# Ledger of designs, part 10: VHH binders against Glucokinase (glk)

Target 1, 317 residues: Glucokinase (glk), of Thermotoga maritima (q9x1i0)
Amino acid sequence: MPKLKLIGVDLGGTTFSVGLVSEDGKILKKVTRDTLVENGKEDVIRRIAETILEVSDGEEAPYVGIGSPGSIDRENGIVRFSPNFPDWHNVPLTDELAKRTGKKVFLENDANAFVLGEKWFGAGRGHDHIVALTLGTGIGGGVVTHGYLLTGRDGIGAELGHVVVEPNGPMCNCGTRGCLEAVASATAIRRFLREGYKKYHSSLVYKLAGSPEKADAKHLFDAARQGDRFALMIRDRVVDALARAVAGYIHIFNPEIVIIGGGISRAGEILFGPLREKVVDYIMPSFVGTYEVVASPLVEDAGILGAASIIKERIGG

## First folded at step 1 (VHH)

Design h01 (framework vhh_7z1x_3)
Fold by ESMFold2-Fast, scan of step 1:
Structure h01 (fold): chain B 317 residues (1-317), chain A 121 residues (1-121)
Amino acid sequence: as target 1 above (317 residues)
Amino acid sequence: QVQLVETGGGLVQPGGSLRLSCTASGFTFSSYAMNWVRQAPGKGLEWLSGISGSGKSTSYADSVKGRFTISRDNAKNTLYLQMNSLQPDDTAVYFCARYKSGWLYRGFDYWGQGTQVTVSS
């Protein structure tokens, strides 16, 4: 009869957040702190544990879920390597936090946590076949098929941001050309804006931003909403890249729903309207009408809710 | 069968006003951003103004901000450019253009034939 309270930890390179979450996905308490990676792993782990105890004070919350970037061993609770934590090698994160908090701790990759958040608390509720993308600094994603998280042979599957959408496109940080992430991430948009300045310096994007160095996806989509030619050029390139990737996921996974979150998704219909139209250009006729393309409803809370959803996935409910 | 037809050009004195119209056919007008672009004698194309499909968002080049106003009537499939305080350097052929999306298709895919605007005494 006792309703389970969940603790979700969203671990980032710049900040980490800890939330106390109800069984139905309501955030009851939330604390965000600077990660301060430069202070070393022991300091970071200690401060995460202190924050877990702070948000759970007076509450029956025996389980913690942690979404972490990078390569993880989910079964043993080990962070093997993360680009956000260059000094972390094979860190037994769940054991370290369990001994400091007295709680049972579960670990998952942050992109997989995102799709689990959608499955348990978001737009994926009631769906067994989900594709989720988060469009941020990079692009992550995850897949649920037949109600189960798709992890692949070695637990590293569903790297949805690294499908090739422009064969002659820009270099990706993964070492290949033309990945979705290299075209449609916030980093990619900032690069296009900096590269375009000499030719398109009169664009509304740069006036809204104040300078090419400050220009970002928000300024791009604001200018695109006003019909700015250069902003529409970049918006349309991003939409085409997303449409090709989403069409590929539709062909491979036959999802009920494609959920797109992250900072870029906050652009709204200037992105989603053209995206829904363009996807149809790249799919077989048999797939038309079999899916929805929607924005994540979780917004700012996606990381915490994703982390908390790891608990529900691991304890079987 | 997409067609864009500009009208309203002509000879005007410095400080005068003109309203250009662009009538669209062969596509769902309200689904596309529309733009005005000009080409002065001996110069390249200059983008002037854009408007979203709904008409709620507009943008302008610095050279025309405060002087020109873009608008649209989606019920009439018509785009407008109200040009005030015209200067001799506004002399150009004015085109309306539909914006096409995609990394293979950058910029404008359909243009009107252009309408001549001459600002001189």
Scores: ipSAE 0.000, ipTM 0.096, lowest interface PAE 21.5, mean pLDDT 87

Design h02 (framework vhh_7nfr_2)
Fold by ESMFold2-Fast, scan of step 1:
Structure h02 (fold): chain B 317 residues (1-317), chain A 120 residues (1-120)
Amino acid sequence: as target 1 above (317 residues)
Amino acid sequence: QVQLQESGGGLVQPGGSLRLSCAASGFTFSNYKMSWVRQAPGEGREWVSSISSGGRYTYYADSVKGRFTIARDNVKNTLYLLMDSLKSDDTAVYYCAKGRYWSLYTFDYWGQGTQVTVSS
């Protein structure tokens, strides 16, 4: 009996990716295409289905996992709404894909899919209590406790990016002030770099970027590694925000491991070294030594592996 | 039991310098944020400075920024406050404090204090 292969769909507003994944979490085939949201939901769904059939052609792959941004109904397979799909309201995504592909389709929120990817294929393997953050354009998170995904009463729990870390801090897109996302996301870092140019125009960040309009998190962390004072100042603010948030998750969830992925996490030890030290300053003594803080090992394939892991979670292995 | 013992206080003229030390015992010093808090005669306690467990991150009250430097030696379990350009308003009893939570203002253990007097 051949082992089943898994299909993972990472649905984004700009692009979507479909991967054929082995039972062990190896990417066997991968196709990425433009989402083209402006062409309407029916066109997007059709092209996702066609891509699923393309990557699974000739393969024993009866199950599809799909990670979607925004509010979802996982049990009924419905995308209620998403900031990436402003015209999508209560879209029965799993039913539509099942009709077109002949496969069983499972839906989850993309940040929850990320923590499931860590549980099944990543740094969360062997752990029953996991906190995971993805640091990208925005900040998402997911929680596993007692081996089960934490979803809350209405399935919308674990919005970890929206905890307040600076009470008088920047406005967040969610409508409140001082959220982790408003301070530590790639979008927040670009804002700090644009705002800082007048006073810190001689910073190495702007020399590496070529212009203040092109300056981003990569240039910030590259300059910070070279000891640039302005870059280190922004890095320290990001680390403080993350440490306060992670300390809160440690107090609430008592995790074995905190896993951080996404583009910002690619900074490496310039971020993780200071973060690990600073978290200890914000937690109660009884929690010291009860957790690890690590970078996600899943890298650029985290979205596909997360989506594929939905299948393993739903079918029990 | 947790013990914190300050030393290094004394009388100095305005513009002078002092180095305060705090010897810590009874806990894993390297795992905790440490702080200096002062109390002037007839006034409440004022937070002065804090240092992260590993020493990389330091925080200062606006009144002392650029004049005071907090440091620690995790091998010797000792906290320091290096005070430069002292002013008469810096006259206070200085306490070494162990942080309880992430708050800069919440402490579970205090030393006995060391007197700093800045006067001609």
Scores: ipSAE 0.005, ipTM 0.191, lowest interface PAE 12.3, mean pLDDT 89

Design h03 (framework vhh_gefurulimab)
Fold by ESMFold2-Fast, scan of step 1:
Structure h03 (fold): chain B 317 residues (1-317), chain A 122 residues (1-122)
Amino acid sequence: as target 1 above (317 residues)
Amino acid sequence: EVQLVESGGGLVKPGGSLRLSCAASGRTFSSYAAAWFRQAPGKEREFVSAITSGGSTTYADSVKGRFTISRDNAKNSLYLQMNSLRAEDTAVYYCAARLYSKGWYTSEYDYWGQGTLVTVSS
């Protein structure tokens, strides 16, 4: 019932975005700026605070949620370290932003913020058992079980992109082989397209892209929709990897819904149709019909809405 | 800033064994994924083995069953036990480390040692 508005901050290494969000999840104002990490942490924090004040000017918005990549201390509001911010060590981000803005600030990992966004504003509404994946450059994941975010012992649980789906598969950036991320991320798809060019150079994927170096997931799924055999072959490999991972999540978490977002989810039914079919091949019969597999409705604004949903989670709605 | 220093390289006969060590200083090593790479004369650097911060291991097919990677976080150290060495294993061996965090990691190793030479010859 309050007419309070929420502020969501999506903190990236290249850009950050600040959104003013209504209590029902509508983005009312959005500002995106270059992060400029090279200018140092104090400059970055100051500019985030200035942008928060800019988007909240004249509005009743006393709370800020911020989704950050890397290792965070969610309770104390500290960014321990982040690969995107190499000079950031135990930065008390929420205290610094609260000091500069006069607002109450909440911090969460960006992948956890994504599943919270789905719970409060997305396809997870009304569900207490949610598995969420974001398929982008890498693969992030988050889990809500019994209505609560699954964080694990040290707050680093639910690394869903790093389950092994191909034991003898590609090397993953995490240092192991065959992770879901090494097969089904945008980076993985680009690699498969580059490696496949010599044998499959006549594929529609390369005609659409103009060159093997420019070929990406969009060209793959566009070619697959037109029935290109090579594109369908890679699509099927991605689907098989996702189906094995999702089947594992179904066995472990018994979710009501599995929500898949990120750039690759924009492919739509060319991905989701075969995925829903293939998951059944890898689950026990007792799990058939106990879950849904859906695309995230929070495509472009998932980061801001996820960040804003941290507020709803922390203040109880 | 983390610094990596390899040791344990040397001359060994075919069929012999060596144990390489890598000492990390600076940052807390336990938060890093770590790996061994090697570079033979005139060849590109190649992957040998990796270990995650949690202890999960991966091996190149050429060394599976012969090499064992391990870590000791209390000593900020990484090890590579090399058994049944072949002439083809002759290379400079590098330890490497990268920061891994939930929801993000770098595609490249951030920190590299200076290398330790392993020569397998009669």
Scores: ipSAE 0.000, ipTM 0.162, lowest interface PAE 13.8, mean pLDDT 86

Design h04 (framework vhh_ozoralizumab_d1)
Fold by ESMFold2-Fast, scan of step 1:
Structure h04 (fold): chain B 317 residues (1-317), chain A 120 residues (1-120)
Amino acid sequence: as target 1 above (317 residues)
Amino acid sequence: EVQLVESGGGLVQPGGSLRLSCAASGFTFSSYWMYWVRQAPGKGLEWVSEISTGGKSTKYPDSVKGRFTISRDNAKNTLYLQMNSLRPEDTAVYYCARYLGRSWTPFDYRGQGTLVTVSS
């Protein structure tokens, strides 16, 4: 008889992706479409359902996992609020998709889905104590401890991007100052590059980008690899912020592994090498050697694999 | 006092090879990432290679990848750069540099440099 396949939906504000995933975590089929949030929730949900049916046509795939940004009610399948979908309030997403597809749908926060993807299909395989960060436009995180997702009392725990790493640092969108996200996100790096132009206009970053308005994390790390002083200065600030945050997670969770993904993690050892060294400066001696810090192997597939892993977590394998 | 002393530079024909050395003193060499950086006449400082504390991780820009090899001997507190298939554009002063990890500037100390000239 046919082997069970998993459907993962990665719901973003700009695009959404639907993947057909094998039991072993191989992506067999993938479709990405513009979210078009401006067309309203009814249109978005309909188009997600149509894409699920397209991807699963002719396949034994009765379950759907969906990772959504923002506040969710995982038990009832409701998106309470999402910063990426300002018109969405208490949307019964799983019921709407189940009605349209005939499938059983599971919902989780996108950052929690990311750590589940690492647990089931990524660098977290074989580990019961995992901390995961995704460094993108913002910073999300998730925690697995004793083999179980850490959600907290009200299911909103593990907001790892909002720990304070620079008390007098930049304002965060959450309303406080100096959060990891305000220093080490792609948005934060772009802001530092724009602010730095007047003093550091001769930096390779701006030559690679063509203008200060176009300068981003990719240009920063490319310039840093060429020894650009300004780029290395910003890289060092990002590394210090990450090291302080990771040290805090090591003290709180005692993880076996800290996994870092998202677009910024593509920088590679120009980021990870200094990060591994600087974490040691901020931890107690008893924690040295108890963890590893690694890049996510899932890369661009992390959202789909994370979403598919929700199914494995919820059905017990 | 932290001291980095480069040696091994000189005049070489295109296609030739040179091996640079950097003798480190005044700090625990095995605890620091080390770098080779260069400065060609009339140009800015360019990163050439990096090496982790134990030598397991190394990186190079595309301009030297496959031609240059960085290595270290922690027992001798020495950093090396093996340069093969040298080109005229490799002409520069080469510096050994230490990464401190706690500074807004990645290179806490540099040596005096060693001149490499590639010409016919």
Scores: ipSAE 0.000, ipTM 0.103, lowest interface PAE 22.2, mean pLDDT 87

Design h05 (framework vhh_h_nbbcii10_fgla)
Fold by ESMFold2-Fast, scan of step 1:
Parts: sequence; C-alpha cells; structure tokens
Structure h05 (fold): chain B 317 residues (1-317), chain A 126 residues (1-126)
Amino acid sequence: as target 1 above (317 residues)
Amino acid sequence: QVQLVESGGGLVQPGGSLRLSCAASGFTFSRYSSYALGWFRQAPGQGLEAVAAISGSGGSTYYADSVKGRFTISRDNSKNTLYLQMNSLRAEDTAVYYCAAKYLRGSWYTSNYDYWGQGTLVTVSS
C-alpha cells in the first residue's frame, strides 16, 4: 500500500515555506525561501511550484494545501487580495500551481489553516468545538464547530482579531478602533513600548532590549517576570484585551478548547495564568469550567501543518 | 515540587470493580489549574497506553476506546485527588496504572505528560 504524504505551503510576504508532511503530521522535509514579491506574481508562483516539486521528489504526494493571508476564494482557489502582496488581485493560485506541479491544490486563509492544523495535528485533536488564535505581527483566528470549519455566508467569517475589546482604544488597520489586534498583537506591543519610552525610559524592558527601537514582546514578558512595573502594566492590558475577546468567543461558540499560538504565546505562564483567571471575570457563570485555554503545541511548524491540514479537511481525513 | 502518589490497586475478579486514587502535591486542582491529569497503563511486555484524562478545568474528559463506558475519571479539588473508577473489569485490564500530570501546552489527552507517579498494580484474574 502506497503511503500518502501531504504537502503544506505557508505563504508569507517575506518568506514562504514548503513542507512534506506524513499523514500523522510529522514534517519529513522543509524548504524555506524568500518570497521576493517585488519580482512579480508569476516569478513567486513559479518558485513555489519548483519548491513543491523539490520536497515531493520520489514521494506519493498528489495533494497540496496552501495557506494564504488576506481574502481568498477557497472553492475556486483564488487569492482576491492580500496585505502582504499589494499587487496581487484575483490571482488563480491553485490553478497556476496545479498546472506547474501536476498536483491537486487546495487554498485556505492562513488563520483558518491554523485552526485546521490544531484540529488535525495539534491541541484540537479529538475536539469538535475549537477556537484558535495566533498572536503574531497581527492576530488571526479560526473556529471549528460541530467538527466543521466555520466560514460564514461568504467564506470570510471568524475574523477573531477584529472584535472590539477597548471601545476608545487604538486605531486598527481594519479602519475601526479598539480591535483585539490593535491591543494584543506583537505590533501593538512594540507600539506601546515605543510610546512609553519617554515616560518609562528607566524600565527594565529597554535595558533588556538595548534600545527602544529593538524592544518587543519578548523583552516585555522577560521584564514582567522580574516584576517591572511598566512591563506588568502592558502585560495586564494585553491580558484584559485577550480575556474580553476569549469571553466573547466562549459566549458565542461554547468551545471545548481555546488554543493560542504565535510568538506571543511563547511567553507561557506569565500570560496564560492571568489570562485564565481574567476570562472568568467576563463570562456568565454557566460557562465556567466548560473550556480549556492552552498554548499551541505546533510552534515553528504551525503554518506548514495548518496548510497540510487543508488537504485532510477537503478530502475527508 | 510536583509529586503524584497512586493507591487502590490490587487483585479483582473479572466483572468486578476497583477505584484508583492519585494524591497530587506541588500544585492545586481548581477550574483554573495549569495542569491536566491522566491515567496511563502498561501491561507486561507492552508499551505505555493512555486510559483516561481530565482537562485542567475538569470540564472535559478523554477515554481510550477500550475502556469507554466502563471507566470514569474524576477529581476532587478539595482533596487534590484524581480518581479512576473501573467497572466491568476484564483480564486485559491487568497492568500497572500510572497517574500523570501535564502542564497545559496544547493537547491534554495525549502522551508527553510531565510528571508521573510510580504506579499501582491492578491484576484482573480468577
């Protein structure tokens, strides 16, 4: 019996990665390359296809899953637009890759791919009701309910990073104020650290970072662990924003598990301990104890495993 | 810091019942716990097998297909104790049973638990 392998493509604005993944979610081979979006979409697509053929050489791997940021048409395999690819409009990505590789290609939004990765290979395995957040440069999320990916009427649902958690809060790139992404993303944390420097220049955050320009979430959480007041203030704001958002997801979706990944999740208990406590302040008593809030186990490989999981979801496991 | 101590193992006849206990120290059982808890077993000459697990909050449980409907996992937060109620026992349930705790980094129902007890023997025979 031929052993089926999966190909996952994690498409980013700076780099893209292609992984050869076993049916049970082990990465057997991985290649990462610069995206070089300035060279045009045809060049990028060609290099993705070449990398797919490279990692699948000699392998039984007829299917490709690709996770893309931005607005996608999953049924027709089209990237409508992406903030990482400003010149890409209505790109028939799956058709172009299928033509070049001879493989069947599936497309999904990268945040939806993340929750699928959790469902098939991660902390969501065995759960039918999953909420997943990835806390990176921005905040993405996805939802599985009754064992199925929640996509909504037009396939653009589950924009979890854009729920309002601070009504008079910071402006979000989506055009509204106080979104979870505007408060709790790595970009938001760097902005708070830059804005705070004038008043809190003596904070341990800046000493650990070496300069205010280099200060990021890692330095923030390291300083918070040492009891730095300014770091704890920003940590508490991030925790409150996340707790309000997670409480909303609990009320709407009644999930079994809330999975948080991305760079910020690596802070560990300095984030998760206060978060679990604070969520309870914002939920109805009937929801207490009905969910778990956990860190993603997929770490560096979340994008590739998410992309490979698109295949399992589309072909029925 | 974290310690788990099993008790309640012994000899039981097929069709009988037995309740295992696991006393935990070094962390507190609560709906806000950072630790999931589970029962694993190892039959002579076999590998370690997951039997049942309970989430950090206590709101979710997992059971291996071989024990579904027969075993029940539960915990008492006030006593910091995990239990496994085993009903309708079969000869194939004979194994050393281990209590385990997992710091919550992803899946609470699979292998890769962080802390383990020393085990308690359950023998199902006539």
Scores: ipSAE 0.000, ipTM 0.225, lowest interface PAE 15.1, mean pLDDT 88

Design h06 (framework vhh_7ocj_1)
Fold by ESMFold2-Fast, scan of step 1:
Structure h06 (fold): chain B 317 residues (1-317), chain A 118 residues (1-118)
Amino acid sequence: as target 1 above (317 residues)
Amino acid sequence: QVQLVESGGGLVQAGGSLRLSCAASGSIFSSYAMGWYRQAPGKQRELVAAIYSGGSTRYGDFVKGRFTISRGNAKNTVYLQMNSLSVEDTAVYYCAAKLYWGSTYDYWGQGTQVTVSS
């Protein structure tokens, strides 16, 4: 059956990916390239456009969705600013790509694109009230309530990684103390492992990693699976931070489902089992049993599927 | 390996009380759920009470208001205070821990017999 195909662009500071996606969320073709931000915005936009045309060659794919980090103007298709693109100021990204590709282009923040991917193609299918978190280098999140993406007054709402979970905790890059991102991100875990080496140098984490400089979340969770005391201490801190944040989201949004993706979520039940138990400790009794906490099924394809989902959201499905 | 050791079982008259203790050794932590199950002759093993990280508790419907589960200060010990015991509470009581690492989520003690006479 002839059906429209979707193009999803996952724009990162190091690489960008372009996927050709079926209306039901199957990736038919995918190309990943280095972003090379240092070559300037005109070169980056040109190479994104060329990749869109390569991926869509011979296909009925008139729409492009693009997920971008940083501050965006979704209505006008402008990237205002991103730390990953220091020379990009008020870049009319969707207009530039439309001129080069002949396609209609839609822009969204990458974390909002992630929750849309879950809504249209992932664990959020069939749910009108979704909270989604990505646990990566930083922590992003998005919220769908009553079937609609929560964007707030200025389109910058749902900064779920920056809720305070440890009032006197670590300093966050956002300039405040104790944010979820400062405790439970991959960057935070690497920091804890560096700081812990002097006292816990005999930990299995450092043996698995080969050195304290190479120790990361993967080694932490592998060591925790083997019962390493130090790894379990850090895992428990991460779980407590996540449970406090998720409990807050449950109280605020009353979601049907909380979906957690990103690299840290690949830890599996060593994270999710204790998290599900601990969330119950922090919620009011009336919320018990009203939600599920699950891992994102989209894995490495989450960025592309999220970007393609922008199209479905903007054109009405 | 985690080892769970139950104590405090025995014979008690209906209407009496018993306090069961479970001491955990090995790599068990306060973030893990601990609980009590029981199995009477010819019946399936059933949940009596559970305590989660942070102190939240859950109880089987037939023991609510009569039994109380708690953790010790060391966090590696869990207690079951059993009040207003009836003949129907006669069973082997097992301590269990849900440890969310490795190939299994459950560790079990060897069980302690509780017998309630009329």
Scores: ipSAE 0.000, ipTM 0.113, lowest interface PAE 20.7, mean pLDDT 86

## First folded at step 4 (VHH)

Design k01 (from a18 with R98A Y102W W105Y; framework vhh_ozoralizumab_d1)
Fold by ESMFold2-Fast, scan of step 4:
Structure k01 (fold): chain B 317 residues (1-317), chain A 122 residues (1-122)
Amino acid sequence: as target 1 above (317 residues)
Amino acid sequence: EVQLVESGGGLVQPGGSLRLSCAASGFTFSEYAMYWVRQAPGKGLEWVSEISGSGGDTKYPDSVKGRFTISRDNAKNTLYLQMNSLRPEDTAVYYCAADYSWGKYGSEYDVRGQGTLVTVSS
């Protein structure tokens, strides 16, 4: 029996990436293209298929996994809706790609794909009870319990970014106030920085960024490391929101490990140190010491490895 | 704020060598993984090499493994790509990139330099 190679597709609104992955999780080839959603879904699907064939040329890679943002039907391979693809309505993505590539294609939500990547190739290896968060433009989450992906009744479960952590907090794009995503996402941090400029214009954040319009999470955490008061205020708000959410996940799922990835996780110990301390303040004593809170080790490869992990999860590898 | 400036490209014969450089500024260079990516005519942006912030870990696709070596000098904020045994199929514009996304991992190169052309021709 030859070792199977896996194809992972990380589908984004701005770019998509296709990787050729070994059974062991090594990336053998990786190609990125602009998504160009404005050119229509047929053009996007064609270019994804061409890129799949490009990375798999000469290789035994019969399976493709795709991580997609938004609402998906994993069983039928349909992208129902995504904010990143406003013109996509009930797109039969896996059937279209299978037709163009001759391969068997599997679809999953990108945050669920992320936790699968951690389970098969990352910090979740050897664990049957995993909670994973990706802290990026938005906040996605995925849960593995008893070794299986938690999908819920209609396959839309584990929307961990939409738990309420500040009842009187900011509006979330989901239509509710105070969701974790509305407080701790990169989008939320950019909003706080723009809103804060008039009162805190002397903050180091704006000096590092060059303008309030360019200020983002990276500049915030850089300023926080230098002791900037305003940056530390926002950092502390983000940490408190995350600690409340993580404590809730600990109470609900009793995980062995909580894995946090996405761009904001690059902040490192300025985020993780205070987070680990603050979580303890919000959990029952019986949960103390039952979990670890760690940064994702998959880093820049998390999207592709997550997508490839869909294959292993679906075919029982 | 981030600037990446590539150099070192040019015309070379098959079997030849080139060394590319990338001068980085506007961020704490040693804290970020760096990449070389290339775009051949009519193709997508292909990953060529990757190096961790410390320089302790490197990754290569099979197409360049054993021929290309990525390295960095964190004191000089400079990234390098040593290319040996060059082939016509290595002809491409080479870009220095940092995954600076603060968004998704692996789906976007948030910072990309202006590129340097490598032409491998007899």
Scores: ipSAE 0.326, ipTM 0.712, lowest interface PAE 4.2, mean pLDDT 89

Design k02 (from a18 with R98A Y102W K104R; framework vhh_ozoralizumab_d1)
Fold by ESMFold2-Fast, scan of step 4:
Structure k02 (fold): chain B 317 residues (1-317), chain A 122 residues (1-122)
Amino acid sequence: as target 1 above (317 residues)
Amino acid sequence: EVQLVESGGGLVQPGGSLRLSCAASGFTFSEYAMYWVRQAPGKGLEWVSEISGSGGDTKYPDSVKGRFTISRDNAKNTLYLQMNSLRPEDTAVYYCAADYSWGRWGSEYDVRGQGTLVTVSS
């Protein structure tokens, strides 16, 4: 049999992207479109299908992997619901796309797809015990243990962003206080920057952003690199939250590698250096030296490569 | 205010060449990866090229590899796309985009300009 090309679909509430991927993880083509959720689910599904056909035109690519946010039924290919798609209730996404494209379609949660991308194409290659975090608008996570994706009893396990790291911390959208997501997500950082403006209005963060309403994680880390006191305070809080969470995952899963991706990981060593140091403060001595903490090498293509990795996982490589 | 202004598009015959420019302002240009993306009539926004902040790393899809070259002049805050051996299927509005999305995966293009139209026709 000739080598097949893979199709990965990264489904977002604002945009979705479709990539044509080689068996070894090289992106050969990618196309992005506005999701236009307001036009209804039938229009969204049609646009995804058209983009799949556009990307795969003239190519031997019979399989599609799709990573979706929200609650999914991976076995039946159903998106149960998502805050990003308020009109979507029990949408048989894989059946609808298969009907429109003539391809075999596989569905997975986007955070689980991320760890599969790392396993097959990224920093997780060759590892049987992987913890992966994606630090974006929210925080998602996935776990591979003994070479298998950890899904739990009902397929909803590995909600790594919702472990409590600050018991008296900010309210999380999940209804609990102090979750990792409530402290270390891009949304959390924007909230800290808005709340801090009155006391720290002279911070370089606000000069770089032009206004407190425009200030975000990028401006935060840029200011921190220049030694801004307020930016370093927020950076240290984010690092402490991440170190506590990662230490917990090390104790629970005993991983070979902890891989961190998503927009916040673009900060680089100003985040990873202090994080690696602080994790040691929160783990038992027996775990020191048993793991690596690394940035995702997949970066901007993590969603597409994660989605394509669903195919490799489901058809056995 | 971050601004990206594309220029250099026009009508060209198949096999011809064209050089696009993107003037960037409002951010530290050398610290950001930059992209060229295009949108043909009725199609989605297709990735065409990527360059790292330093200019040391570039990426292309197979459809343009060997024909298009992305480059940057960090002293002038300008991004370029040299397009050679142009084909009718290269007809599109071309946009430059910066990699400063930190919201999700970092995979979404931040397209801010009006673009520049490239028409390849005899």
Scores: ipSAE 0.381, ipTM 0.750, lowest interface PAE 4.1, mean pLDDT 89

